# VHH binders against Protein HEAT-INDUCED TAS1 TARGET 1 (HTT1), part 6

Target 1, 277 residues: Protein HEAT-INDUCED TAS1 TARGET 1 (HTT1), of Arabidopsis thaliana (Mouse-ear cress) (q8lfw5)
Amino acid sequence: MESLLECFAITDGKCHPDCLKANNEQEDYDACQSAALVAVSLISSARVIFKIDSKYTEYSPQYLVDNVGKEEVEGEMDQPSCQYTVGNLLSYLVENVWTKKEVRQREMDQQRREFTVKDCFEFAFKKGLPRNGHWAHVGCIFPVPPFACQIPRVPMKGEVIEAANVSEALKLGMQQPAAARLHLFSPEFDLVGEGIYDGPSGNETRYVGLRDVLMVEAEKIKGETVFTVQICYKKKTSFVKVSTRSMILPLNGDDESQVTEPACLLVDFCIPRFSIN

## First folded at step 10 (VHH)

Design n4 (from k1 with G60E)
Fold by ESMFold2, fold request of step 15:
Structure n4 (fold): chain B 277 residues (1-277), chain A 122 residues (1-122)
Amino acid sequence: as target 1 above (277 residues)
Amino acid sequence: EVKLVESGGGLVQPGGSLRLSCAASGFTFSDYAMGWYRQTPGKQRDLVADITSGGYTYYEDSVKGRFTISRDNTKNTVYLQMNSLKPEDTAVYYCAKGRGYFSWRPSAFDSWGQGTQVTVSS
């Protein structure tokens, strides 16, 4: 029980403690970093809930940021530069750390790639993930070293399960915390406080975009199902109650048929379902 | 007002069985997760088992395979079937009401009953 409580209580108001430089030197939002952080949190949570890990184990979100969407290179692990040796480690440090190599180009390259939480789950089930202590500190600030392919990874087996509607999402959330994406509107989201986020409410509304969230709670309020999500927004992690009412959302799209179709504020529900045997 | 009333506790021999019941009132029972906690003197209240509104269950390692949580939404009642009881299971057992259909947050349970004593002794 302490491990599960540790999973949801190990925050200090920042999105991820191991990527401090990225938090201090980038805009508040990085879509790839957001998806990776949600994905590893859900993987760690599910593995504890289903007793695959004996205690809460942190996996590397930076490994996902660095590797999701890349084509595999045949034989990369066998090349001399990819071997985990003192010489290769020293060469990496000299070239990338001690000679003050520009790190902003790596961050820009990673920001240009697009991937979702679902993509992160699929990657993890195919390739496994290293534990946070083995990767995150090296990969956050510097280019991925060639010998990184030999860092130990925890193999993971399972599948991604999606929900098509609120009732399916509710059933997924009863089994384990779930991923979703939230349509954000300003200033409504900034003003929600302890209330229920209902999205756009007037002509002063600005669409901010989609944000990855953790769905962690559901309750009935005044006859309506309300989900509570954990979100990192403007460098702050908080819990927000979100309406499940279908509505016409004033998105910034040019497709009039899309703006006339009812949608929910929360979309793209999924969980990583692990295979036990 | 939320009201939870436990029953079914008592003295039992090691290896024996008891079934705890918790009658609930003052809320729409089927909309809420329910749980059982236990407490020994001088220690914090520990989760034993819980069950979501949809029937998904969780058990602490020390009771898994021996205890079974269940619910009957037609009777507004949650049960804990305790088999193969051991002296270490001696505690006051509390019924708990969740905040909603499910919660993965700390403090997921916000209401408790008065408790029922379970004593496992030769």
Scores: ipSAE 0.709, ipTM 0.856, lowest interface PAE 0.6, mean pLDDT 79
Fold by ESMFold2, look of step 10:
Structure n4 (fold): chain B 277 residues (1-277), chain A 122 residues (1-122)
Amino acid sequence: as target 1 above (277 residues)
Amino acid sequence: EVKLVESGGGLVQPGGSLRLSCAASGFTFSDYAMGWYRQTPGKQRDLVADITSGGYTYYEDSVKGRFTISRDNTKNTVYLQMNSLKPEDTAVYYCAKGRGYFSWRPSAFDSWGQGTQVTVSS
């Protein structure tokens, strides 16, 4: 079994040329891949912080991308093609990785399988995660192998803990890095540099959408609590300070949005809290 | 001006105990994580323990179970109780102030005190 895992790991990241082209031409943001990357980072961090993993261990974000939100078919795992064997691995690799294949359409995947970081945590606690080298590289999307259920996974026990407000989020962040989603406005976010991102500020503001982020730091600046988040945006990973002040956000731009309840730029805080037992 | 004043260092025998104190001033103490670093000659300063503004504590593996960090926000003081001391614990110990409530980033601490010598020898 270890030989099969080493064979699959050796081909890790080796994708069909059409998949490589599609991945390289991917939109700046992909909701499924963003959530999976944040989730794996937080799982790896939490497991080291709480000494569940003795050293930093990378888990597969591609496994999450391929499997979160999919319904399991009863009995399919018992089929001969679903067995984790050398023959089935080689058949899958020949048919889907080593042979030229049609490029997948990202639009259809996006419509079918949008999921959040919270969904990724819940999936990981239910199904476990394989280590990164045991599953295909992030962003190379092709048919899930029929034997995927038999690829060894690290079991994970725990629960998702959410915060309802900034005060609760602060307490979660003191225990471990936390996930959140950030409302992005252009050009304000593009112009922040090393300052504090304070959201929409002018007539030319355009709502970009929500982005998954890692909250890694909190401080008080001029009487205001400011969170620092790690974000990947326009293919660049950076740290950005974000205001936690409640405000009316023009998410749709209509005048009626002026009476919408106050919200923060950072929402949907959560952490994966692992149990020892 | 941020001021951190360590005290409680000294000479002890192996197996002994010391309690370090750090009196803090010049900032709102309860808004900041605090920590203890130590440094031996020729080596870089290493984090020994830290405590967030909310009281969550973290320890270097070599001191876990022997050292306890704590804080008293009413006295603006952070402590390091050091039990079962070993010769390897000999170092200058520095009190450190974090940049905010907590940080998981490198360079989480931005201010240090003058240090207090701890020497563990027979």
Scores: ipSAE 0.718, ipTM 0.865, lowest interface PAE 0.6, mean pLDDT 79

Design n5 (from k3 with S107E)
Fold by ESMFold2, look of step 21:
Structure n5 (fold): chain B 277 residues (1-277), chain A 122 residues (1-122)
Amino acid sequence: as target 1 above (277 residues)
Amino acid sequence: EVKLVESGGGLVQPGGSLRLSCAASGFTFSDYAMGWYRQTPGKQRDLVADITSGGYTYYGDSVEGRFTISRDNTKNTVYLQMNSLKPEDTAVYYCAKGRGYFSWRPEAFDSWGQGTQVTVSS
């Protein structure tokens, strides 16, 4: 438990190491990489908390980025090109690194998929995850190789448990760290410092969007329940206290007006609950 | 003012049992996680067990199966039942109050008692 608590410490202000390419190329949010990083952090944490892993084990967020949302093709795994062999690796490198990299990179950029932390959990329970370092970084630089289906994966069995309200989210957070999404407003979020993030102030506020976060703490401050989340924003990882009060949020809408209902700043709470065995 | 008072420590033979108690005051006890830490001379405090405000419990690997943390919100008291005691369990045991309902962060506890000595010796 103390080892797990140490893993959530902010030690250098960087985003997760496996997103180095995204950190070096942009400061803005990348939803797919963010969801994958949060998902593997929570999977690793839960597996240690419930003693499924004997020590903190890192799983590959890049595998999630490369594979979540892709449709399985019947019989594809039996193809000769899907076998993990030296010959297939060399063929992949010739076709995708030395001769086709410009065309393939343009195709990858145009085929970018969107997925959530929940999608990552469901994928992990269905397909398992490789340990970090066992998966090549082909998705950031190269197309996914055909033999990727043969790379060893740790099987995982469980389900996604969601919370509909603050009371249920408290119960999830008492069991393990939880995923959530935060409605982020500028400049209010940039100015929160050590205070409580209360969302839009009504002055010159701008909606930035939803950000995946790790809910790691809850407390009562002046009669109000406040969650503490870990978030990576503008290449800086920090802990932020967030109000749980319901409010009308000035979100972006479609051209036709929609009825705005009260909502909380934190939404989409979920945890990966592993089967006991 | 937060006040945590431990009791129940003492000298016990290997294989014996002790029950520690921690009386808490100065805060709304049911809103906070509570824990037990222990410290031997020259070392940092180590987590022994904690319990969230909702009653979820967690134990250090060296005490799992031997120690049981519990709380009684009507008495504002946290307990640590220690069974099958070993010489390596010899330490000062501290009651700790958490930051809130639960925390998975480092330094999750912010208030401490004065400690009670547990000595396991032949």
Scores: ipSAE 0.736, ipTM 0.868, lowest interface PAE 0.5, mean pLDDT 79
Fold by ESMFold2 at other seeds, look of step 21:
Structure n5 (fold): chain B 277 residues (1-277), chain A 122 residues (1-122)
Amino acid sequence: as target 1 above (277 residues)
Amino acid sequence: EVKLVESGGGLVQPGGSLRLSCAASGFTFSDYAMGWYRQTPGKQRDLVADITSGGYTYYGDSVEGRFTISRDNTKNTVYLQMNSLKPEDTAVYYCAKGRGYFSWRPEAFDSWGQGTQVTVSS
């Protein structure tokens, strides 16, 4: 457990390198990259906590970005064109790196599929995950290389466990870090600092959307359960305390004159639960 | 004012057992994770075991299978059952209070007892 705590400390204040690299050429937020990064962080953490991995092992978020939601996994076919050879590598580099395809790659990135952290876990349980160093494309934007079928994947078996409310989420978080999604409001989230994020507070509040987060801590403050989440926002990773109170949220599509159901700022709690053999 | 008082330390032969207790006061015990750390001269404190407010437990690699942490919220007490003791388990053992129900972050424990000596020698 102490080693896991030190791993979280090492990542404080910085986005994952793959996320940072992609963000240099893209908008502030990419839902697919966000979900994949949270998913691999939880998988790495859970596998160390439950002694499935002997040490903290990084898995590839790019593999998830490339493959979640596709019927045929990129590079799964074992054909001659998929073999890891000097010829196949050079052909890939000529076609995708040394030619001027970078502009078209940006346009393809904007057409990306939508998937969730839960989708990432289910995919990992079905197909396994490569280690990060093994599935690191030549550049983050390039197509999957033809020899990707020979990149080894760590097999993983398990199920997704979800929580419907704060009480259940607390129990999940006591076992391991948990995924969640956070309703973000501007400017309130930008102004929270070291305080507790309470969501919308005024007439000029604007709904930014949902963001994938890693729930890592829970405490009672002034009688209220407060979760601490790790979030990458505006290219910076930070820890934020979040209120768990039910409230009326002015989400997109809500009419001001209508009453909506109370909701929490944090939703969609889940963890990967691994099985052995 | 948080107060943590350890007891149950002593001298024991290799292969023996001891049970440490930590009486807690000054806070709502059931709202906090608790833990045991140990320290030998010249080294930093190392985590031995911890237990969340809900009873989920975690152990350092060197003690897993031999030590058991438990808590009794009706007595505001956390315990460490230490079996199959080895000379390298010799240390001062400290009771620790967490910051909340659980934490996976660094610096998860913020209050400490004065410690109890455990010595394993023939």
Scores: ipSAE 0.742, ipTM 0.878, lowest interface PAE 0.5, mean pLDDT 79
Fold by ESMFold2, look of step 10:
Structure n5 (fold): chain B 277 residues (1-277), chain A 122 residues (1-122)
Amino acid sequence: as target 1 above (277 residues)
Amino acid sequence: EVKLVESGGGLVQPGGSLRLSCAASGFTFSDYAMGWYRQTPGKQRDLVADITSGGYTYYGDSVEGRFTISRDNTKNTVYLQMNSLKPEDTAVYYCAKGRGYFSWRPEAFDSWGQGTQVTVSS
């Protein structure tokens, strides 16, 4: 299996030009990729913090993108083409990597799937995750090979812990970085700079949507709790201070307001808690 | 003005114990994470242990199991109990104040004491 992984690594050093171009020219937010990236970052962090990994170990976000939310096909593992063999690897490479393949269908398939960071954690606890590099390159726009289920995965056991409010979220953040989702409003978010992001203003505000973030810091500023999150937005990774006060959020642009109760800008806090043997 | 005053350092034989204390003033102590760093000449300050405002702790690998950080919010004091001391633990130990309740970012601590010398030698 190690020689097979080395074969993928050699191929991986030379992704097809169309794959490289597509990756470099991503213009749109991809919710699945965002959730997967946040999830692996938190898994790696938690495993070091709780001494499960002796050093920071990167796990494959592409494995999550390729596999979360897919139904298991009964008996699929038993098919000869699903076995991890040199022959099956070579057949896959000939059919999908070393010959030109149409990329359009894979983009459509990728864009239709949606899952959350919580889904990624639950998947990781059920199926485990391969280390980064053992998977990422075989999944470069090409279809997942039938024998992918044979690629070694690090088993992980645990549960998802969620927070219902700011006080609980603060407690989670003291134990490890936490996942959350941030309500983004334009232009307010683009203009926040070093200040505190307070969400919509009374002027020409547009709701952008929810974005996965890493909550990494909390402090008291002028009597209020403020969280700092790490976010990747418009291909820029940054740290942003976010207000935790409840407010009425204009989440929809139609004439009918759907916001009747106070909400926070940060929601859906969770962490992966790993089990002890 | 933030003031952090360390005490409890000194000379100790290998295998011995020391307890460091850091008296804090000039800020609302219970709102901030606190930490202990150490520095050998010519090196950057190295994180030994930290404790969030809520009491959660983290330790560097070389001290885990041997050192215990704690805090007393009624006395505005953070402690470092150091057991099973080794010559490699010889350093100036600094008390540090965080920027808030907790931080997982680089440079999470922004204020420092004058330091107290700990020397572990036969």
Scores: ipSAE 0.737, ipTM 0.873, lowest interface PAE 0.5, mean pLDDT 79
Fold by ESMFold2 at other seeds, look of step 20:
Formats: structure tokens, sequence, C-alpha cells
Structure n5 (fold): chain B 277 residues (1-277), chain A 122 residues (1-122)
């Protein structure tokens, strides 16, 4: 059975060519894929740090993309076409992969609700996650197979821990890498290089939006706490130092007659905290 | 200038105990993670234990349950209590300073002491 499960991973970590082409044709940030990637990285990291996994184990971000926010229908796993069998796997592959029945999964993915890293953690604690080799890229642009709910998953138990401020975020980051979201301004972020990203600098600033990041380091620079985050931006993964000071952020739609509450560039800090038993 | 001075090494019998100390100066000690590494000749340095600026501790698999890292911010000192020592623990032990409060990036420690020899033999 392991041989058939690994047929989706035979490409040695490569996506199917049609999935690669579809991903390259996506123009912008996909919040669901970003949240899933951050969530899986943190789950893998935490499970090794707290010795729940004996070695670094990769879990499937595509499983999260395909399943977070969906309700499980009672009895669905009992239908013959939904069972994870050799016959159903072969039928799925012939019908959807080898005969090139395509594009329909993307339409369904575009209709799903946006979800956060926190949503991914809560899902993982409720349903578990398959290892990366057991849920490769079959769900990219192909229809989710009827037997998807039967694929083996590693059970997980825990809770999401959040931080409301920089001091709490420091404490979370000392225990493990943490998720956060970064307010991103152009051109300032594009120009930061090796410096500290401190957000909007005045004239000609454009708000790009929030991006999911991994907070992996914290230090004191000239009296201020600075977090280092890992971010994927314009298809490039990098580490960026980010200021933690409170400031007025010029988001679109602000009125000159209104007082805007100060905010930090990094928000929504959280970690997955696993139960040992 | 950052200065890390280890002490407390020596010769000890298997099953014995030893306590290492590292006196730190030249930086604001409480703002930095600290750690202990060890090195056997011909091998690269291995993490033994580290402690964040906030006191969270982490241990290598081979020493967990036997070694305890601690820090005293009033004395600018980090300690390594080594219990139930084995011949495999024989190494030069280095005190290390992190680059900040904590880091999960590769090469999280950027300054080192001179090392202190620990020898565990019958």
Amino acid sequence: as target 1 above (277 residues)
Amino acid sequence: EVKLVESGGGLVQPGGSLRLSCAASGFTFSDYAMGWYRQTPGKQRDLVADITSGGYTYYGDSVEGRFTISRDNTKNTVYLQMNSLKPEDTAVYYCAKGRGYFSWRPEAFDSWGQGTQVTVSS
C-alpha cells in the first residue's frame, strides 16, 4: 500500500507539470496557500522542538488548502467510491490525471472562503494532517478525490496560543517559531534590503496588504525590539527585520477628520501548542 | 568587546557531576540568549543546551535529563550543571552568546569563549 501512496510523490518533491503551470499563472498572493505553508512549517517545527516527532516530519500544506473550512458530511467515508482503495485510486488517476480532465479543482478552490494560520492549526488539532508524501499535489488543479477523507492522517492534539502585544509575542517566539501577519507598504518593503523595515515613510506610500510570515528571531537594536520574519514576497523567500513600534498606518479609506488607532506592522501572532499526552 | 570566560572543567569519574560557569561581559547580558556547545577533536561543535533571554531552555538529545542550563542575570553568568556523566561527554565545552533574545535561524550564536576541558574517565 505504501508503493501506491507514494505514486503522487514519485516526482521527488516536484508538482505535476499542470500544477506547476497553474501556479505560475497565478498572478498574486494566495492567502489560503500562504496560511497553509506557514502553518505546516510551524507544526513541523514545534513537533520536533517538543520531541513529539523524533525527526523533522513534513506535513501536507495542500491538504489544508483543500479541506480547511469545509464541513464533513456524515456517512461520506462509508461510500464505496469514497474508500481509499487501489481500485478507486487507479480510477481517479485514469479519469483525472492521465486523461487530462483538468481545471475544475481550480474553480472550486477559487470559491472557498479565505482562512488564516489560526484556522489551519485548529483544523489540524481537530482532524490531523497527512504526511507530505501521502497527500502530494493531487489536489492542485485536479478535483479532490472522493476518497480524500480516508487518506491516513497523523492525529494531533493541542491549542492555539495568541499574543496581544510585543512582550507576549517575544515569549511565544522564545518557545518556538511563531506565525504573524505583516502590514506591507510599497515601495518601502521593496527597498528595505538588509535594513529594518519600519513601514510607510511618507509621500508615495501604497498599502499592499497583510502577508503571513514566520517570526524566527528577535533582538534589541538601538534600544528597540526588532523581529526577524521569513516572508515570501514576489515569489522570493527572504528574512526581513521588522520594527515593532506602534504607529499610525495610512490604510486606504482613512479620513483626515478621524483619529486612527496606533498599530504595529506585525499583528496576529500565534503558535500551535501541542498536548504531550 | 564581548568576553566569555568558562570555568569549572576538569577530570571526573563516570557517574559523577560537574558544574560549568561562564562569566560574561561587554554586552547587556539579559538581552541575549546563551548556550553551551561541546567539541571533540575532529568534529564540529555540537549544541549541548541553550537558554533564551527569558529563561526558556533547550537540550540536545544525548544530555536531556542529565544536564541543566541556567542563568543569573544579576551576575551575568550562565551555568551548566552536568550530572550522571559518561565517557561520551568528554569534550571541550564552549560558552556561546546568541545574536538576540532568541533565534531559530541557522547559526544562532555568534560569539564564543575559549572553552574548558571536561574529561570523564575511569
Scores: ipSAE 0.726, ipTM 0.871, lowest interface PAE 0.6, mean pLDDT 79

Design n5 (from k3 with S107E)
Fold by ESMFold2 at other seeds, look of step 22:
Structure n5 (fold): chain B 277 residues (1-277), chain A 122 residues (1-122)
Amino acid sequence: as target 1 above (277 residues)
Amino acid sequence: EVKLVESGGGLVQPGGSLRLSCAASGFTFSDYAMGWYRQTPGKQRDLVADITSGGYTYYGDSVEGRFTISRDNTKNTVYLQMNSLKPEDTAVYYCAKGRGYFSWRPEAFDSWGQGTQVTVSS
């Protein structure tokens, strides 16, 4: 039970206070940060569940935010300024941390790339991930140091497994928590509380968009399969029960003119499947 | 009402085997994950094994390879086959009912039996 409880540790871990303050000042949904947080949570959980890690190990979501989608630069690791040395570390600390140089926001804006949880898994399988303590504050409110590419990473091998429907998603969820994306409608989602989120229900429904979620539970309620997801929305992390029925979704915020095919509120189910070599 | 009744406990010598059974009633058994936990005096209950409604299993590190959880949905029964028993396996063993088909949430099991004593002589 202790190891199982550790599988649900939150992915936003601990950050430098200035990093937490900068995050609190963000007003808009950040799809890349959301995808990275879900991805590291699932990687940490799966590695404990399949006994690859002996205990729950936090991996860096900021490393994913900083690096997914970037072109590799040949020879960068060999340059003197990129070496992980005491001298380079001290120079970085003096220039950027101890003088508190304020460049983190500009670097974060330049690194704002659109990627998915699946992209994060594929990146992790290719490059590995550093532990959260090794990368935690480097790219958050400070410039990414030139020697960051030499910070140790845990190698990871595997593949992404996807589910096309509720039945397949249920089978994935029985093996480990799964990533998914949830169609959000206002005010219905804001009002769901402890009930079952069933999507649009009336005249004043507004489509908010898709959000990355962790599918962590499934049960039968009133004859229907209901998934429970963990979601961070409006800076609040919660567990929400979600209907799995097919329905016509008014994705433009008005359903009067739509005749398209039915869809499920939860889509894009996937998991990281680790392998050993 | 949910009822979970364990049986099959007892005294065995090291290296011996036991098979625990848990008869379940008061709910649709095939819709729920089931598990076995154990508790020694003065300690919290530890996960021994669990099995989802679909038959996927998970084992605690100390019992992996020695214990096997299984279920029979026609008899509403979950089993724990315990082989190569060690004195460290001495505990009260509890049957547990999950919240649904599966759960990865911190409180994945919501109902418990009264327990059955397993004692492996030292």
Scores: ipSAE 0.746, ipTM 0.881, lowest interface PAE 0.5, mean pLDDT 79
Fold by ESMFold2, look of step 22:
Structure n5 (fold): chain B 277 residues (1-277), chain A 122 residues (1-122)
Amino acid sequence: as target 1 above (277 residues)
Amino acid sequence: EVKLVESGGGLVQPGGSLRLSCAASGFTFSDYAMGWYRQTPGKQRDLVADITSGGYTYYGDSVEGRFTISRDNTKNTVYLQMNSLKPEDTAVYYCAKGRGYFSWRPEAFDSWGQGTQVTVSS
C-alpha cells in the first residue's frame, strides 16, 4: 500500500488547476476543515502527554474531512475497486482528476458535510486515524478513492470528556489541551492584538460565527479567569487571550435561546481521553 | 516582587532520600503552577516535576516513580520528595513559578529561585 501511495505522491505535484484556483478563492472558513485540524492537534498532543505515542505523531485531518459522517457499506472491503492496484489508481485518476465536472460535484459534496470536533474524536475512537502523509496524498482536492480503505490506520480507543462551565473547563485544561468553540465578532477580534478578546463592544459589531480553537493556557487577570486559545483565522494561526465573562451575545439566527441568555465567548469544551489499556 | 527560596539540599549517599522545599511570596500562590528544574554544569535546565494550581502533577522520565512533587497552599510552599537517589540526580535544583493556572505553551515558567545543590555520591 505504501508503494501505491508513494507513486501517487510522485504524480501529485500540484492539485488540478481549476481546483487549486477554486480552493484559493474559497471562503476563509471551512467548518469541517477547522474541526478536523483542531481534533488531530489535540489527538497528537494528548497521545504524547499520556505516553501512548513515544514522539509527536501527525495524524491526517483530511481523513476526517473525507470520512466523518459517512455511512459504511456492507461488503465494501470485498469489492474489486477497493483493492490496492495500479489499475484502480489509474481509473481513479481518469474519473476524478481529468474529468472536471466529476471533481467539482464530489468536492461540493465533501464541503457540505458538517461535523464538530467531538464528532471527529468519536470517529477516531471507532475507526482510528492514518498518519499524515499516508492519507494526505489522496485527499488534496480529490474524491476519496474506493481502495483507500486499505490505507493503514492507527487504532485509538477512548471517550470524549466535556465541560459544562469554566470551572470544569479549567480542570480539563490542567490535564491536557482542550478543544472549544469561540464566538467571533468583527471588528473586535481583528483588533485584539495582545490584549484580551472581550467580544462585541458596539453598534458596528457583526457576528462572524463560531470557530474551533485549542485552549492551551489559563491565568487569572484582575480577578477573572482568562483562557489562551490557539486559533486559525484568515489563514493566520495565533494565540489569543479570551475573557470568560458571562454576557448576552447578539447571535444572528443561530439559536433563539442564546440571544436572551448570558453565555461565554468560549463554549463546547472537550478533550479526547484515551484508554490506557 | 516574586520571591522563591529553596531549602533542603545537601550531600547524600546513593539510594538515599532528600526533601526539598520552596517558600514562595510576592504573588497569590494558589493561582499558579509551580515546578522544579535541575541543572548540571554545561547543560540546560531540565524539568524535574511540575504541579498545576489544581494539583495535577507531571514528572520527567528519569525521576517518575522516585520523586514526588506536592504543594501546600496554606503555607505557600512547594515540595520535592526525592527517593532512591542516584549519582545522575546530582545537580542544582531550582524552584520555578508558572505563568498561570497551567500552560501547554513553551516557556511555561517565568520566575526562578537561586537554587539548592543536591549531591549524590558514595
Scores: ipSAE 0.699, ipTM 0.851, lowest interface PAE 0.6, mean pLDDT 79

